# Designs tried in a protein design chat: VH-VL binders against Chromophore lyase CpcT/CpeT (cpcT). Part 3

Target 1, 201 residues: Chromophore lyase CpcT/CpeT (cpcT), of Paulinella chromatophora (Freshwater filose amoeba) (b1x536)
Amino acid sequence: MSASLSQLVHQLSARFNNQQQAFDNPPLYAHIVVNCRPLVHLLPGSLLIEQSYAMDPLKPYRIRVLRAQTRDEKLIIFSYSLSDEQKYWGSVYEPERMLKIEEKDLQAIEGCNYIVRKKNSNFIGEVEPGCRCLVDRKGVTTYIVSKFELTNKGEMRTLDRGHNPVTHEQLWGSLGGVFEFNRTTDFSKEIPYDWIEEWKK

## First folded at step 4 (VH-VL)

Design x22 (from v1 with heavy chain E99G; framework fv_sibeprenlimab)
Fold by ESMFold2-Fast, scan of step 4:
Structure x22 (fold): chain C 201 residues (1-201), chain A 120 residues (1-120), chain B 111 residues (1-111)
Amino acid sequence: as target 1 above (201 residues)
Amino acid sequence: QVQLVQSGAEVKKPGASVKVSCKASGYTFTSYDIHWVRQATGQGLEWMGWINPNSGNTNYAQKFQGRVTMTADKSISTVYMELSSLRSEDTAVYFCARGFWSGYEDFDYWGQGTLVTVSS
Amino acid sequence: EIVMTQSPATLSVSPGERATLSCRASQSVDDYGSSYLHWYQQKPGQAPRLLIYGASTRATGIPARFSGSGSRTEFTLTISSLQSEDFAVYYCQQYNNWPLTFGGGTKVEIK
């Protein structure tokens, strides 16, 4: 399992963008940058993730801390919010600021963890079952359906949709299909040797 | 309007190879996997494998490993399935189908099917 | 591989009656509370059509008379009031393990 966990964290540790998809299909896909970078000072598998419009990269529309771990022989990515999100906006580009994030700043988001399956060299993750990942968007409460696929060739696909908690009808999300990202910067070399050793225990 | 359009029927001799095409339109070609499923006359469905058109990565059912090759041409939004060393038992309708991620999603759109007949 | 068994092989139903089709997996197709099972309808000379995914969610455009239920190894497709256009072969498919496998099919005939 430790080899799979290590591979997952290495494949997540990157800057991704969908520039080619956005420029080829501008009405359907915004140009998005996703930065997922190791928080080397926190518990093993901790990553800062920022999702931003490419035109406004230092002002993410979403910032979270992720923690990839093995639980009951399964790969899980735990999701955390930051108590003061704006304080850390753009910090993924500035290691000194990023490394000031402390464990006490993290609030677990129940229902929004990803269950991850390994299929050959790829990882497929989806938000946990139960329709419990609740998000308030413009005054409307929805539950999220969120999926991702990572390949060992630096590719990532994502799908995010919001559904009515009562009727289960899709209320928002990608109507044009999945977002297709390519790795542009590799952060996997920042993964501490200490994490690799810990994962073998 | 999502469509998968397959090449026409083929008649082959035992030992030959056949290459079936599946042309996609109406969606972003590289965002979905293409699976191949065959059906012998009057029989059930049999999964052969899949291809990720973006990466070219493939995964084949063990029964077909070594005889099947799946490829994708992004420039014309077309996936190919080539089956070699044909036998009479390979006579079937071959379908391509769109899947989201490695078969862990619904096959929501299917090609019309290509009849391949293998006879001496 | 996971073996999928469907029963009955053939089902004859009068219009307006309830049809119940069974699908059994040789091992669980559930993981973390989700059932990785699809149902397809195939009419003569046509490609299969997705009816139900995730054991119980109707695909877009599928009439409300079709419903799916079950978990782990035992699954059911129900047609609450069978119509003449429902004459077809129905297949279940598991997608929890590779290779992906289909059941042998249940042929639904209108009496």
Scores: ipSAE 0.038, ipTM 0.616, lowest interface PAE 6.3, mean pLDDT 87

Design x23 (from v1 with heavy chain E105D; framework fv_sibeprenlimab)
Fold by ESMFold2-Fast, scan of step 4:
Structure x23 (fold): chain C 201 residues (1-201), chain A 120 residues (1-120), chain B 111 residues (1-111)
Amino acid sequence: as target 1 above (201 residues)
Amino acid sequence: QVQLVQSGAEVKKPGASVKVSCKASGYTFTSYDIHWVRQATGQGLEWMGWINPNSGNTNYAQKFQGRVTMTADKSISTVYMELSSLRSEDTAVYFCAREFWSGYDDFDYWGQGTLVTVSS
Amino acid sequence: EIVMTQSPATLSVSPGERATLSCRASQSVDDYGSSYLHWYQQKPGQAPRLLIYGASTRATGIPARFSGSGSRTEFTLTISSLQSEDFAVYYCQQYNNWPLTFGGGTKVEIK
């Protein structure tokens, strides 16, 4: 179990982009940057994630705190919102600002946790069932269906869809709209030894 | 239109190797995993393994470990399954199948199958 | 390794009759309320075709007469008002644990 949790957090701790996919398909895929960086001062497995358009990397369209843990012998990534999101926009690029995030700034987002399976060297995560992961997109509230796969070769694939909370019809995303990301910067070296030791217990 | 097209039937002697191809079209080749499943005449389906066409990572059923090799060629959107040290028991139809991200990882599209006959 | 057992091995039914096919797993194929259990139809000389995924969701283009139910270890595929084109072998498959495993199949013969 502990080895899998450590491996998951190492594989998540990176800056990813889909530059090649976006350049090969300009009208179909936006050029996205995903930064997922350890919050070394918080509880083990805590990561700041920022998702942004490559053209505007300091104004993320989504900012969250993630916490990877083992619960009932399952790998789960808990999702948290920040009480003041704009205060921390772009902080993933500035460690001194990022490290000012405190536990009291975090609000658990029930329904937006990822349940993670390990398949050999890969991790596959899906947002928990129940249609409760709500997000506002351009003034419209949707629930998200989200899936990711991480490989030990620095690759990440994601599939995101937004659905109407009442009718369940898909409002954004597509059935074939898989984003293909590659690791460009490795943040796994920032993972504290204390976290690794804790996970071995 | 999603399509998986496999290579033609093969006849091999015991001890030989066979390499079956599966050419994908109508979707982003690197975004979906491909599985290989075989079926002996009049028998059920037997899972052999899978490949991630983007990373080249594979996972094989223990029964085939050491005899099977799965590879992907991104330039021609083709996955290969090579089975070595063939025995008469390896006579079967070999299928490739795409794993779809429906939330349940079902096999939504299958190749037409390739008959491999092992006889002396 | 999860062993998938299907019963009966063979069903002989007339068009318009109801067919009920069972699939049993040696251990749970559920994870957090979701069942990683799929049903496939295979006609002679053809590749398998996805019918039901996640125990109960019909795949695109599958007629309403096909329905799936069950959870954990006990699953059922029901074909209401069987049609002549439904002559086939039906397989269940689990995708909760590696290695992936299929049931032995149920052959539906139309009288």
Scores: ipSAE 0.006, ipTM 0.569, lowest interface PAE 9.4, mean pLDDT 87

Design x24 (from v1 with heavy chain E105Y; framework fv_sibeprenlimab)
Fold by ESMFold2-Fast, scan of step 4:
Order: structure tokens, then sequence, then C-alpha cells
Structure x24 (fold): chain C 201 residues (1-201), chain A 120 residues (1-120), chain B 111 residues (1-111)
């Protein structure tokens, strides 16, 4: 399990973009940048994730802290919000500012954890069951259905949909489209050896 | 408006090879994995393998290892499945199918099928 | 490999009646709180059509009369009020283990 956890965190630790997909079909796909970078000063497996439009990379439309762990022989990525998100906008590009995030700034988001499976060389994650991952978008509360796949070749696919919590009607998200990302910068080299040693215990 | 259109029926002799095509339209070709599933006359479905059309990566069922090759041509949004060393038991309708949720094998769109008949 | 067994092989139902189709796996297809099982419909001369994914979620465009239930090794597809267009063969499929395997199918005939 420790080998799989280490591999998962290494594959997540990158800057990804969908430039090729967006340029091939701009009416359907926005050009998105996803930065997922180790928070080396926090507990092992802690990552800051920022999702932004490529045209405005320092102003993410979503910012979270993720923590990848093994629990009961399962790979799980726990999701956390920041108490003051705007204070840390764009900090994934500025390590000194990013490393000021403290444990007390993190709020666990019940229902939004990812359950991760390894399929050959790929990792496949999905939000936990129960329709409890609530996300507020432009004043509307929805629960999300979120899935991702990571490959050992630096590829990431994601699919997000938002549903009405009462009626379960889909309110946003692509019915036919996955976002196709490619790794452009490798942050896995920033993973501390202390984390790797801890994961082997 | 999503469509998968397959090549026409083939008749082959034992020992020959067959190459079936599957042309995709109505979606971003490189964003979805394509699987191949076959069905012998009057029988059930049998999974053969899949290809990632973006990377060209493939995974085949053990039964077909060494005989099947899957390829993708991005310029014409087409996936191919080639099966060699054909035997009479390979007589079947061969389907291509799109995987909607990556890694979950939920085949939301299928080609119309290609009948391959192997007879002496 | 996981062997998927469907029963009955053939089911004759009058229009408007409820049809219940069973699918049994030789070992559990559940993992991480989810059931890795899908249902498909196949009409004569056509490709299969996805009906239910993850044991219980209706695919896009599938009528509300179709529902799926079950967990672990025992799964059911229910058609609450069968219509003439519902005569078809129905297949279950697991994806918890490789290779992916399908059941032998249940043929639903309109009486």
Amino acid sequence: as target 1 above (201 residues)
Amino acid sequence: QVQLVQSGAEVKKPGASVKVSCKASGYTFTSYDIHWVRQATGQGLEWMGWINPNSGNTNYAQKFQGRVTMTADKSISTVYMELSSLRSEDTAVYFCAREFWSGYYDFDYWGQGTLVTVSS
Amino acid sequence: EIVMTQSPATLSVSPGERATLSCRASQSVDDYGSSYLHWYQQKPGQAPRLLIYGASTRATGIPARFSGSGSRTEFTLTISSLQSEDFAVYYCQQYNNWPLTFGGGTKVEIK
C-alpha cells in the first residue's frame, strides 16, 4: 500500500493544462490550468490544489487542500477548504506564501473525499457515495459527482457534474466531455524524504 | 450526435487476419477510451480490450494476447482492431464502444457492429 | 475471472406488467462502498445500449420505469411497467476484476 500511496502523491504533484484540447475545440472546453503542489510543512500527503483559467492563473475559481492517506487498506484523498481562500489565491506559484498555510486554516469537507483505486499503471478516483459533496457555485448549492484518472505518462482526465440536492437533476457540467490534461511542470521532486520514510512504516 | 461507425462485414479463411475500423464523430476523439467487445451468433458478450486514443496505450484480455492489436489514428478519428491467426471460433459480431467515465467501463455509445465470418 | 449468471434465461411478460431480472456474481463486485456493475439492453440486430451504471444509476435518456438495485453478488434490474419497445435481451456486466465479464443475458418477450 505504501508504494501505491507514494506513487499516487508523486503523480498528483504537478501542474497540468488542457491547452491542446481547448485549442482543438474552444466552444466546448475552456483552457484550464490545475496546480497540485506539496505542502511540505504539513502532514504527509498534503497538497494545495488550484484550478484556474489559463488567462488568469493567479485567480483560481477553486482552491482546496488535499491529503492523500491509506486508511483500512484503502487509498483516500481527504478534501479540505481554507477558512480564508482569497488570502491564498495564486500561492501555488509562490512557495513562501503557500507554506504559511497552517492546520488551523483547514476545514474538512464532509462527503467530498475521493476513494482511489489502482488500475494497472493508472489511478482512478471518485467522490465518495451519498450525494453529500456540496459545492456553492454562483449562489446555487449543488452536490458534485467528480471523477479523475491519472496515468504514469503525465496525463489526467477529469469529469465534474453538479446536481440539485433535492431533485437530483443535473444543473451544470458536461454530459459528454471529460477534460484532458497533460503534465507541464513536475512538483513531485518537492516531496520530502520524511514523507516517503513515514509511508513505509 | 455522438456516432461510432464501423467497417463492413468480412469473410476470412482460417489463419488469416482481419482489421476492423471504428470511426468516431460528435465528440472529442482523444478524451474517451474505446473498447472492443465481440458476440458470437446467438451468444453473449465478450470483452477483448481497450485503447486510449490520445496516448495509444492499450490493454488486452489475456485470451487475445499475441493475436490482437488496437491502434488509433487521430487525424481521421478512427480506431482499428486487428485480429490475427483466425479460427472458426472467432466468427462473431465485433463492436467498438466508448467508455464514458474513465476507468468505470460504462459503455455509453456503441458502433453498429462488424460481422466477421471465419470459414474454410 | 468473475462469472456472471443471469436468471431466468427467458421471461414472458404482458404489457404494463412488472419484469424483474436477476444477476449473480461468483464473488463480490463491490469495492470502496460502490458496486461495479452495469446493465445493458440489446434489441435484435442492434448494438447494446447502456441502461444502468454502478448498479443503480440510470444512464442519460433512460426512462424512469427502469431501476437497478442490489449489492455484493446479487443484483436486480426492474422494469416497472413493461412496454412493447422493452422486448430485448438484457445483460449485466461487472468491472471489479479483469477481464470484464458479462452475464449470459435474459430475454424479455412481450406475451
Scores: ipSAE 0.005, ipTM 0.486, lowest interface PAE 12.1, mean pLDDT 85

Design x25 (from v1 with heavy chain G103S; framework fv_sibeprenlimab)
Fold by ESMFold2-Fast, scan of step 4:
Structure x25 (fold): chain C 201 residues (1-201), chain A 120 residues (1-120), chain B 111 residues (1-111)
Amino acid sequence: as target 1 above (201 residues)
Amino acid sequence: QVQLVQSGAEVKKPGASVKVSCKASGYTFTSYDIHWVRQATGQGLEWMGWINPNSGNTNYAQKFQGRVTMTADKSISTVYMELSSLRSEDTAVYFCAREFWSSYEDFDYWGQGTLVTVSS
Amino acid sequence: EIVMTQSPATLSVSPGERATLSCRASQSVDDYGSSYLHWYQQKPGQAPRLLIYGASTRATGIPARFSGSGSRTEFTLTISSLQSEDFAVYYCQQYNNWPLTFGGGTKVEIK
């Protein structure tokens, strides 16, 4: 399983954008940048993820800490919020700021972990069942349905939808389209050798 | 308007190969996976395999491994399924189906089907 | 591979009556609290049409008279007050394991 965990973290460790998709479909798809970068000073598998509009990359609309691990022979990505998110906005572009994040700053987000399956050379991740990954948007609480696919060719597909917690009707997100990202910067070389050794245990 | 349009009926001799096409329209071609399912006359549905049109990755049912090849041409939004070494029991209607890439990975749209007849 | 068994093979029903169709899996099709079990309707000369996904959720445009239930290995499709357009073959399908497998179908026909 250590080889699969290592592959997952390497494939996640990148800057992705959907520039081609947005350019081909300007009224339908926002131009999004996703940065997922190793937090080399924290526990193995720890990544800072920032999702932002390409026109304003230093003000992410979502910032989280992820931690990829194995549990019961399964790949899981644990989701954490930061106690002071705005303090770390754009820090994925500034390693010295990013390295000031400490374990005590992380709060686990119940219900928002990803369960990851390996299909050939690809990884398919989906938020855990139970409709408990709650997100507040403009004062309206929704539960999120989130899915991603990573390929070994630097591609990522994502689907994010928000649903009414009571009626389960979709309130936001794409009705049929997925976002299609391509890797533009590789952060996988920043993965510490110590993490790789730990994963072999 | 989502559509999957397949190529027309084929008649082949035993030992030949057949290549069926499935042309997609009305959605982003590379964002949805395509599956191939066949149905012999009066029989049930049999899954053959899957292709991701964006990556080119495939997965085939073991029964067809070595005889089936699935490919995608992004420039014309078309997926192909080629089956070689044809036998009489390969006579069937072949369907392409789009995987709605969601939590349940269900087949929300299907092509009209292509009848392949294998006879001498 | 997971073997899907449907029963009965043929069900004769009068319009307005209730039809109950069974689907059994040789092993669990549940994964992390969800059932990867779908139901399709197929009319002669046509491609299959998605009716229910995830064992119990109706697909868009499917009438309320169609309902699904079950978990793990035992699943049921129910059609209340059967209409003339409902006479068709119904297939269950699992998506929990590859290869994907379908049941043998249940033909609902006029009594």
Scores: ipSAE 0.014, ipTM 0.559, lowest interface PAE 7.5, mean pLDDT 87

Design x26 (from v1 with heavy chain G103D; framework fv_sibeprenlimab)
Fold by ESMFold2-Fast, scan of step 4:
Structure x26 (fold): chain C 201 residues (1-201), chain A 120 residues (1-120), chain B 111 residues (1-111)
Amino acid sequence: as target 1 above (201 residues)
Amino acid sequence: QVQLVQSGAEVKKPGASVKVSCKASGYTFTSYDIHWVRQATGQGLEWMGWINPNSGNTNYAQKFQGRVTMTADKSISTVYMELSSLRSEDTAVYFCAREFWSDYEDFDYWGQGTLVTVSS
Amino acid sequence: EIVMTQSPATLSVSPGERATLSCRASQSVDDYGSSYLHWYQQKPGQAPRLLIYGASTRATGIPARFSGSGSRTEFTLTISSLQSEDFAVYYCQQYNNWPLTFGGGTKVEIK
C-alpha cells in the first residue's frame, strides 16, 4: 500500500490544464487550470488544490486542502475546507503564503472524501457513496458526483456534476462530457523525504 | 444519436494484416475510451484492448501484444484496430465499443461488427 | 486474470416463464462497495447490447422484466415472464481487473 500511496501523491502533485481540449472545443470546455501542491509542513499527504479559469489563475473558483492516506488497506483522499478561503487565494503560486496554512484552518467535509483504486498504472478516484457531498452553487444546494483518473503519463481526466438532493436530477456540470488535463508543472519534487520515510512504516 | 459505424467485411490470407475502422458520431469523440472485442463464429466474446482517443494511450490483452495496434484520428472521429500476422483462428467478427466513464465503466454503445475471414 | 463461468450453457424455457442465469467469478469483482459486473444481450447477427451494469442497475430502455443481483463472485440475471424477443445469448463481464473478461455465455431458447 505505501508504494501506491507515494505514487498517488506524486501523480497528484502537479499543475494541470486542459488547454488543448479548450482550444479544440471552446463552446463546450472552459480553459481550466488545476494546481495541486504539497503542504510540506502539515501531515504527510497534505496538498493544497486550487481550480481556476486560465484567464484568472489567482482567483480560484474552488480551493480545498486534500490529504491522501491509507485506511484499512484502502487509498482515501480526505477533503477539507479552509475557514478563510479568500485569504489563501492564489497561494499555490506563493509558497510562503501557502505554508501559513495551519491544521486549525481545516474543516473536514463529510461525504466528500475520494475512494481511490489503482487500475494498472492509473489511479481512479470517486467521491464516497451516499450522495452526501453537499455544495452550494449559486444559492442552490446540490450533491456532487466527482470522479478522476490519473495516468503515469501526466494525464488527468475529471467528471464533476451537481445533483438535486431530492430529485437527483443534474443541475450543473459539464455538458460536453469529461475534462481532459495534462500536467504542465511537476510539484512532486517538493514532497518531503520524511513523508516518504513515514509511508514506509 | 450516439453511433459507432465500422468498416465492411474483409477477406485476408494468412500472414497478412487487417485494419478495421470505427467511426464515432453523436458525442465528444475524445472523452470516451474505445474497446475492441472479437467473436469467432458461434463462440463467445474476447476482449482485445482499449484506446484513449484523446491521448492515444492503449492497453492490449497479452494474447495480442505485439500483433495488435490501436490508433485514433481525431480529425475524422475514427478509431482503428490493426491486427498483423493473421492466422485462420483470427477469423471472427470484430466489434468496437464505447466505455461509459461514469459509475461502472460499462460498454454502453457498440459498433455493428466487422467480419474478418482469414483463409488461404 | 479473472475467469468468468456462466451456467447453464443453454437454457430452454417457455414464454411467460422465469429464466435464471448464473455467472461466477474466480475472484471478487467488487471494489469499495460496488460490483464491476455487467450483463449483455446478443441476438443472432447483432452486436451485444448492454442490459445491466454494476450487477443490478438496468441500462436505459431495458424492460423491467430483466433484473440482476449478486455480489463479489456470485451473480444472477433473471428474466421474468420471458418474451419471444428474449431469445438470445447473454454474457456477463467483469471490469474490476485487467484484462477484461467475459463469461462463455448462456443461450436462452424458447421451448
Scores: ipSAE 0.012, ipTM 0.587, lowest interface PAE 8.4, mean pLDDT 87

Design x27 (from v1 with heavy chain E99D D106Y; framework fv_sibeprenlimab)
Fold by ESMFold2-Fast, scan of step 4:
Structure x27 (fold): chain C 201 residues (1-201), chain A 120 residues (1-120), chain B 111 residues (1-111)
Amino acid sequence: as target 1 above (201 residues)
Amino acid sequence: QVQLVQSGAEVKKPGASVKVSCKASGYTFTSYDIHWVRQATGQGLEWMGWINPNSGNTNYAQKFQGRVTMTADKSISTVYMELSSLRSEDTAVYFCARDFWSGYEYFDYWGQGTLVTVSS
Amino acid sequence: EIVMTQSPATLSVSPGERATLSCRASQSVDDYGSSYLHWYQQKPGQAPRLLIYGASTRATGIPARFSGSGSRTEFTLTISSLQSEDFAVYYCQQYNNWPLTFGGGTKVEIK
């Protein structure tokens, strides 16, 4: 399992964008940048993820801390919010600020963890079952259906949908709106050797 | 509506190559992977590989590695499967199928099939 | 690779009777409580049609007489009251690991 966990974290550790997709279909796809960078001072598998519009990369519309781990022989990415998100906006571009994030700043988001399975060299993650990943949008509570796939060729694709918790009707997102990302910067070189050693235990 | 329309039947000699097309319509072409599955007369289904039409990334079954090439042309929403060094045992109906990755990773729509006959 | 074995190879039944088809995987096709096992129906001269996905969920437009069950390595497709249009070959398929693999098929034929 340690080899699979290491591979997952290496494939996640990158800056991705969907520039080609957005260029080809501007009315259907916003130009998005996703930065996922190792938090080398925290527990193994810890990553800061920022999602932003390419036109405004230092003001993410979503910022989280992820922690990839093995639990019960399964790959899981735990999701955490930051107690002061705005304080760390754009820090993925500034290691000095990013490395000031402490364990005490992290709040686990129950129901929003990704369960990850490996298929060949690809990783496919889905938000855990139970319809418990709740997000408020425009004053309405929805549960998220989220899925991603990572390849060893620097590709990532994602799907996000929000559903009514009572009726299960899709309220936002698109069934045909899979976002296609390509790695533009490799942050996997920042993964500490001691993380790899710890994962072997 | 969603449709996958394949090219017509082909007759080839052993050692030749065949290129089968699969034209997609009724959905966002680049959002779904396309798989190729073949079936010899009276035999079962055999998976050959898949292509991501957006990236051009492919994954082939080991049996076809080195003989199969899958490509996509976004401008005409068409994927191609080219099989080289044809043998008599390659005589089969070749299907393209759409991967509903956003759901449970199943083949929700299939092309009508293309019969490729390899005869000496 | 995961080997999918279907039995019987041929099943002869009369209209109105129950048909039970088996599919066995050489290793588990389940992940985190979900089965990546799908059933397809193929009629002569036609492309396969998705029937059931995730072991037990009927695809859109599939009649209630079709049901699927099972987990891990043992799966069953049941047709509770066979209609004339149900005479076809049925294939199970796993999507848990690459390469994707299909069973050899079960032919459901009249009488």
Scores: ipSAE 0.034, ipTM 0.657, lowest interface PAE 6.9, mean pLDDT 88

Design x28 (from v1 with heavy chain F100T S102V; framework fv_sibeprenlimab)
Fold by ESMFold2-Fast, scan of step 4:
Structure x28 (fold): chain C 201 residues (1-201), chain A 120 residues (1-120), chain B 111 residues (1-111)
Amino acid sequence: as target 1 above (201 residues)
Amino acid sequence: QVQLVQSGAEVKKPGASVKVSCKASGYTFTSYDIHWVRQATGQGLEWMGWINPNSGNTNYAQKFQGRVTMTADKSISTVYMELSSLRSEDTAVYFCARETWVGYEDFDYWGQGTLVTVSS
Amino acid sequence: EIVMTQSPATLSVSPGERATLSCRASQSVDDYGSSYLHWYQQKPGQAPRLLIYGASTRATGIPARFSGSGSRTEFTLTISSLQSEDFAVYYCQQYNNWPLTFGGGTKVEIK
């Protein structure tokens, strides 16, 4: 499992965009940038993720801390919110500011962890079952359905949608379908040697 | 609404190549992967390979590696499967099928099939 | 590769009777609580049709007489009261690993 955990974190550690998909299908797909960068000062597998519109890259519409671990022989990515999200907006582009994030700033988001499967060289992650990954959007509570796939060729596929907790009707998300991303910047070289050594034990 | 429509039957000589098309409609073409599966006369289903229509990324069964090429044309929502160096044992019905990425990665819609006959 | 074995190769059944079809995988097709095993029905001259996905979930439009069960390496498709339109070949398929593989099929014939 340690080799799989290392591979997962290396494949996640990148800047991705869907520029090609957005330009080929402009009415269906917004141009999105996803930055996922190691928080080298925190526990192994800790990553800052920012999701933003390409036209406004320093103001993410979603910012989280992720922590990839092996637990009960499963690959899991734990999800954390930041107590002061706006303070760290765009910090993924500024390592000095990003590395000031502390454990005390993190709050676990119950029900929003990803369970990750390895299929050949690819990783497929889905938010844990139970419809418990709740988000409040403008006074409307939805549960999130989220799935991603990473390839060893720098590709990432995602689906994000929000559902009514009572009726299960889709209220927001990927109406145009699945988003297709390509790696543009590699952050995997920032992964500390001590994380790699820990994962080999 | 969802349809996969394949090109018509082909008769080829040994050593030739065949290119079968699969035109998709009724959904977002780039959001679903397409697989190719063949069925030799009186036999079972055999998986040939997979294409992501958005990226053009492919994965082929080892048996067909070097002889099969899968491509996608987004402008006409069409996937192609080209098989070269045809032999008599390649005589089969060739199907395209859509993979559901959401859920269990099952093949929810299939093309009608294209009969390829390889004879002298 | 994962080898899928179906039994019996041929099953002769009268209308109204129960049919039970088996599918075995050479290694587990389950991953983190989900079975990546699907069942397809094929009639002569037609493309396969999805019946059951994830071992036990009926596809849209599939009658309740079709049910699937099993996990890991052993799976069963049951048709509780065979109708005339159910005489066909049934294939199981795994998608837990590449290459994707199908069983050899079970032909359900009228007695």
Scores: ipSAE 0.042, ipTM 0.651, lowest interface PAE 6.2, mean pLDDT 88

Design y01 (from v1 with heavy chain N54K; framework fv_sibeprenlimab)
Fold by ESMFold2-Fast, scan of step 4:
Structure y01 (fold): chain C 201 residues (1-201), chain A 120 residues (1-120), chain B 111 residues (1-111)
Amino acid sequence: as target 1 above (201 residues)
Amino acid sequence: QVQLVQSGAEVKKPGASVKVSCKASGYTFTSYDIHWVRQATGQGLEWMGWINPKSGNTNYAQKFQGRVTMTADKSISTVYMELSSLRSEDTAVYFCAREFWSGYEDFDYWGQGTLVTVSS
Amino acid sequence: EIVMTQSPATLSVSPGERATLSCRASQSVDDYGSSYLHWYQQKPGQAPRLLIYGASTRATGIPARFSGSGSRTEFTLTISSLQSEDFAVYYCQQYNNWPLTFGGGTKVEIK
């Protein structure tokens, strides 16, 4: 599991964008930037993730802290919200601000954790079952279906959809299909040696 | 627009081999696995195996092991399924299908099907 | 191999009525907290169409009248208000274990 956990965190630690997909299909795919960067001062596997429109990279539409761990011999990425999200907007571009995030700022979001499976050389993650990852969108509560695939070639695919909690009708999300991302910046070199040693235990 | 287009119907004699093609378009060919599923007349769906077009790796259902071969040609975005030593019970419509997520095995796009008839 | 059993083999319903289709697996198709079970619709002369994946998530473009539920070994596909275009054969499929296996199908026909 140690080797798989390390591989997962290395593959996640990057800046990704879907520039090629967006330029080929502008009505269906917005140009999105995803930054996932190690929070080296926090517990092993901690990452700050920001998802932003490329035109407005310092104002993420979604900001979270992720923590990749093994639990009961399974790979899980735990999801946390920040108590003051706006304070840390754009901090993935400013390490000084990013490194001010403390454990006390994190609030676990039960229902929004990712269960990760390794298939061949790829990692496949999906939000935990139970339809409990709730998000309010324009006054309407939806549950999220969220999936990702990571390859060892710097590719990432994602799918995010919001569904009605009662009827399960899809209320928002891409109608054009999955988003196709490519790694543009490598943050994996920021992963501390002490994390790798801890994962071997 | 994602599309899988298969070769046309085939009529073969018992003991012959058939090679069905499936040409992909509208997506990155090497990013998605392709599965083959057949359906005999009036019967249900039967999974035959899969191929990863990037690596060339395959995995076949035990029932077809030794008779089926799946290959991919990246230069023309085409996968092939070849079935040898044909018998009358191999008369079926053969479908290729794209796997939405690697390892998830949900088939989001299918080819139109290729009817293979084995008769003397 | 996991054996998938669908019931009934044929279901006769009138337009506007509710149809409930069952799928049973010979062993659990749940892993990592998820159910690895899909539903497909097939009309005569056509390729199958993905309806539901992961037991309960509707595929893109699938109307809200289709819903899936269940876990472990017992799964249900419900069509809440049957339309004329819904008369078809429906298949469940598991992907928790290889070989991938399909149920025998349930034919939904007009009464």
Scores: ipSAE 0.006, ipTM 0.503, lowest interface PAE 9.3, mean pLDDT 85

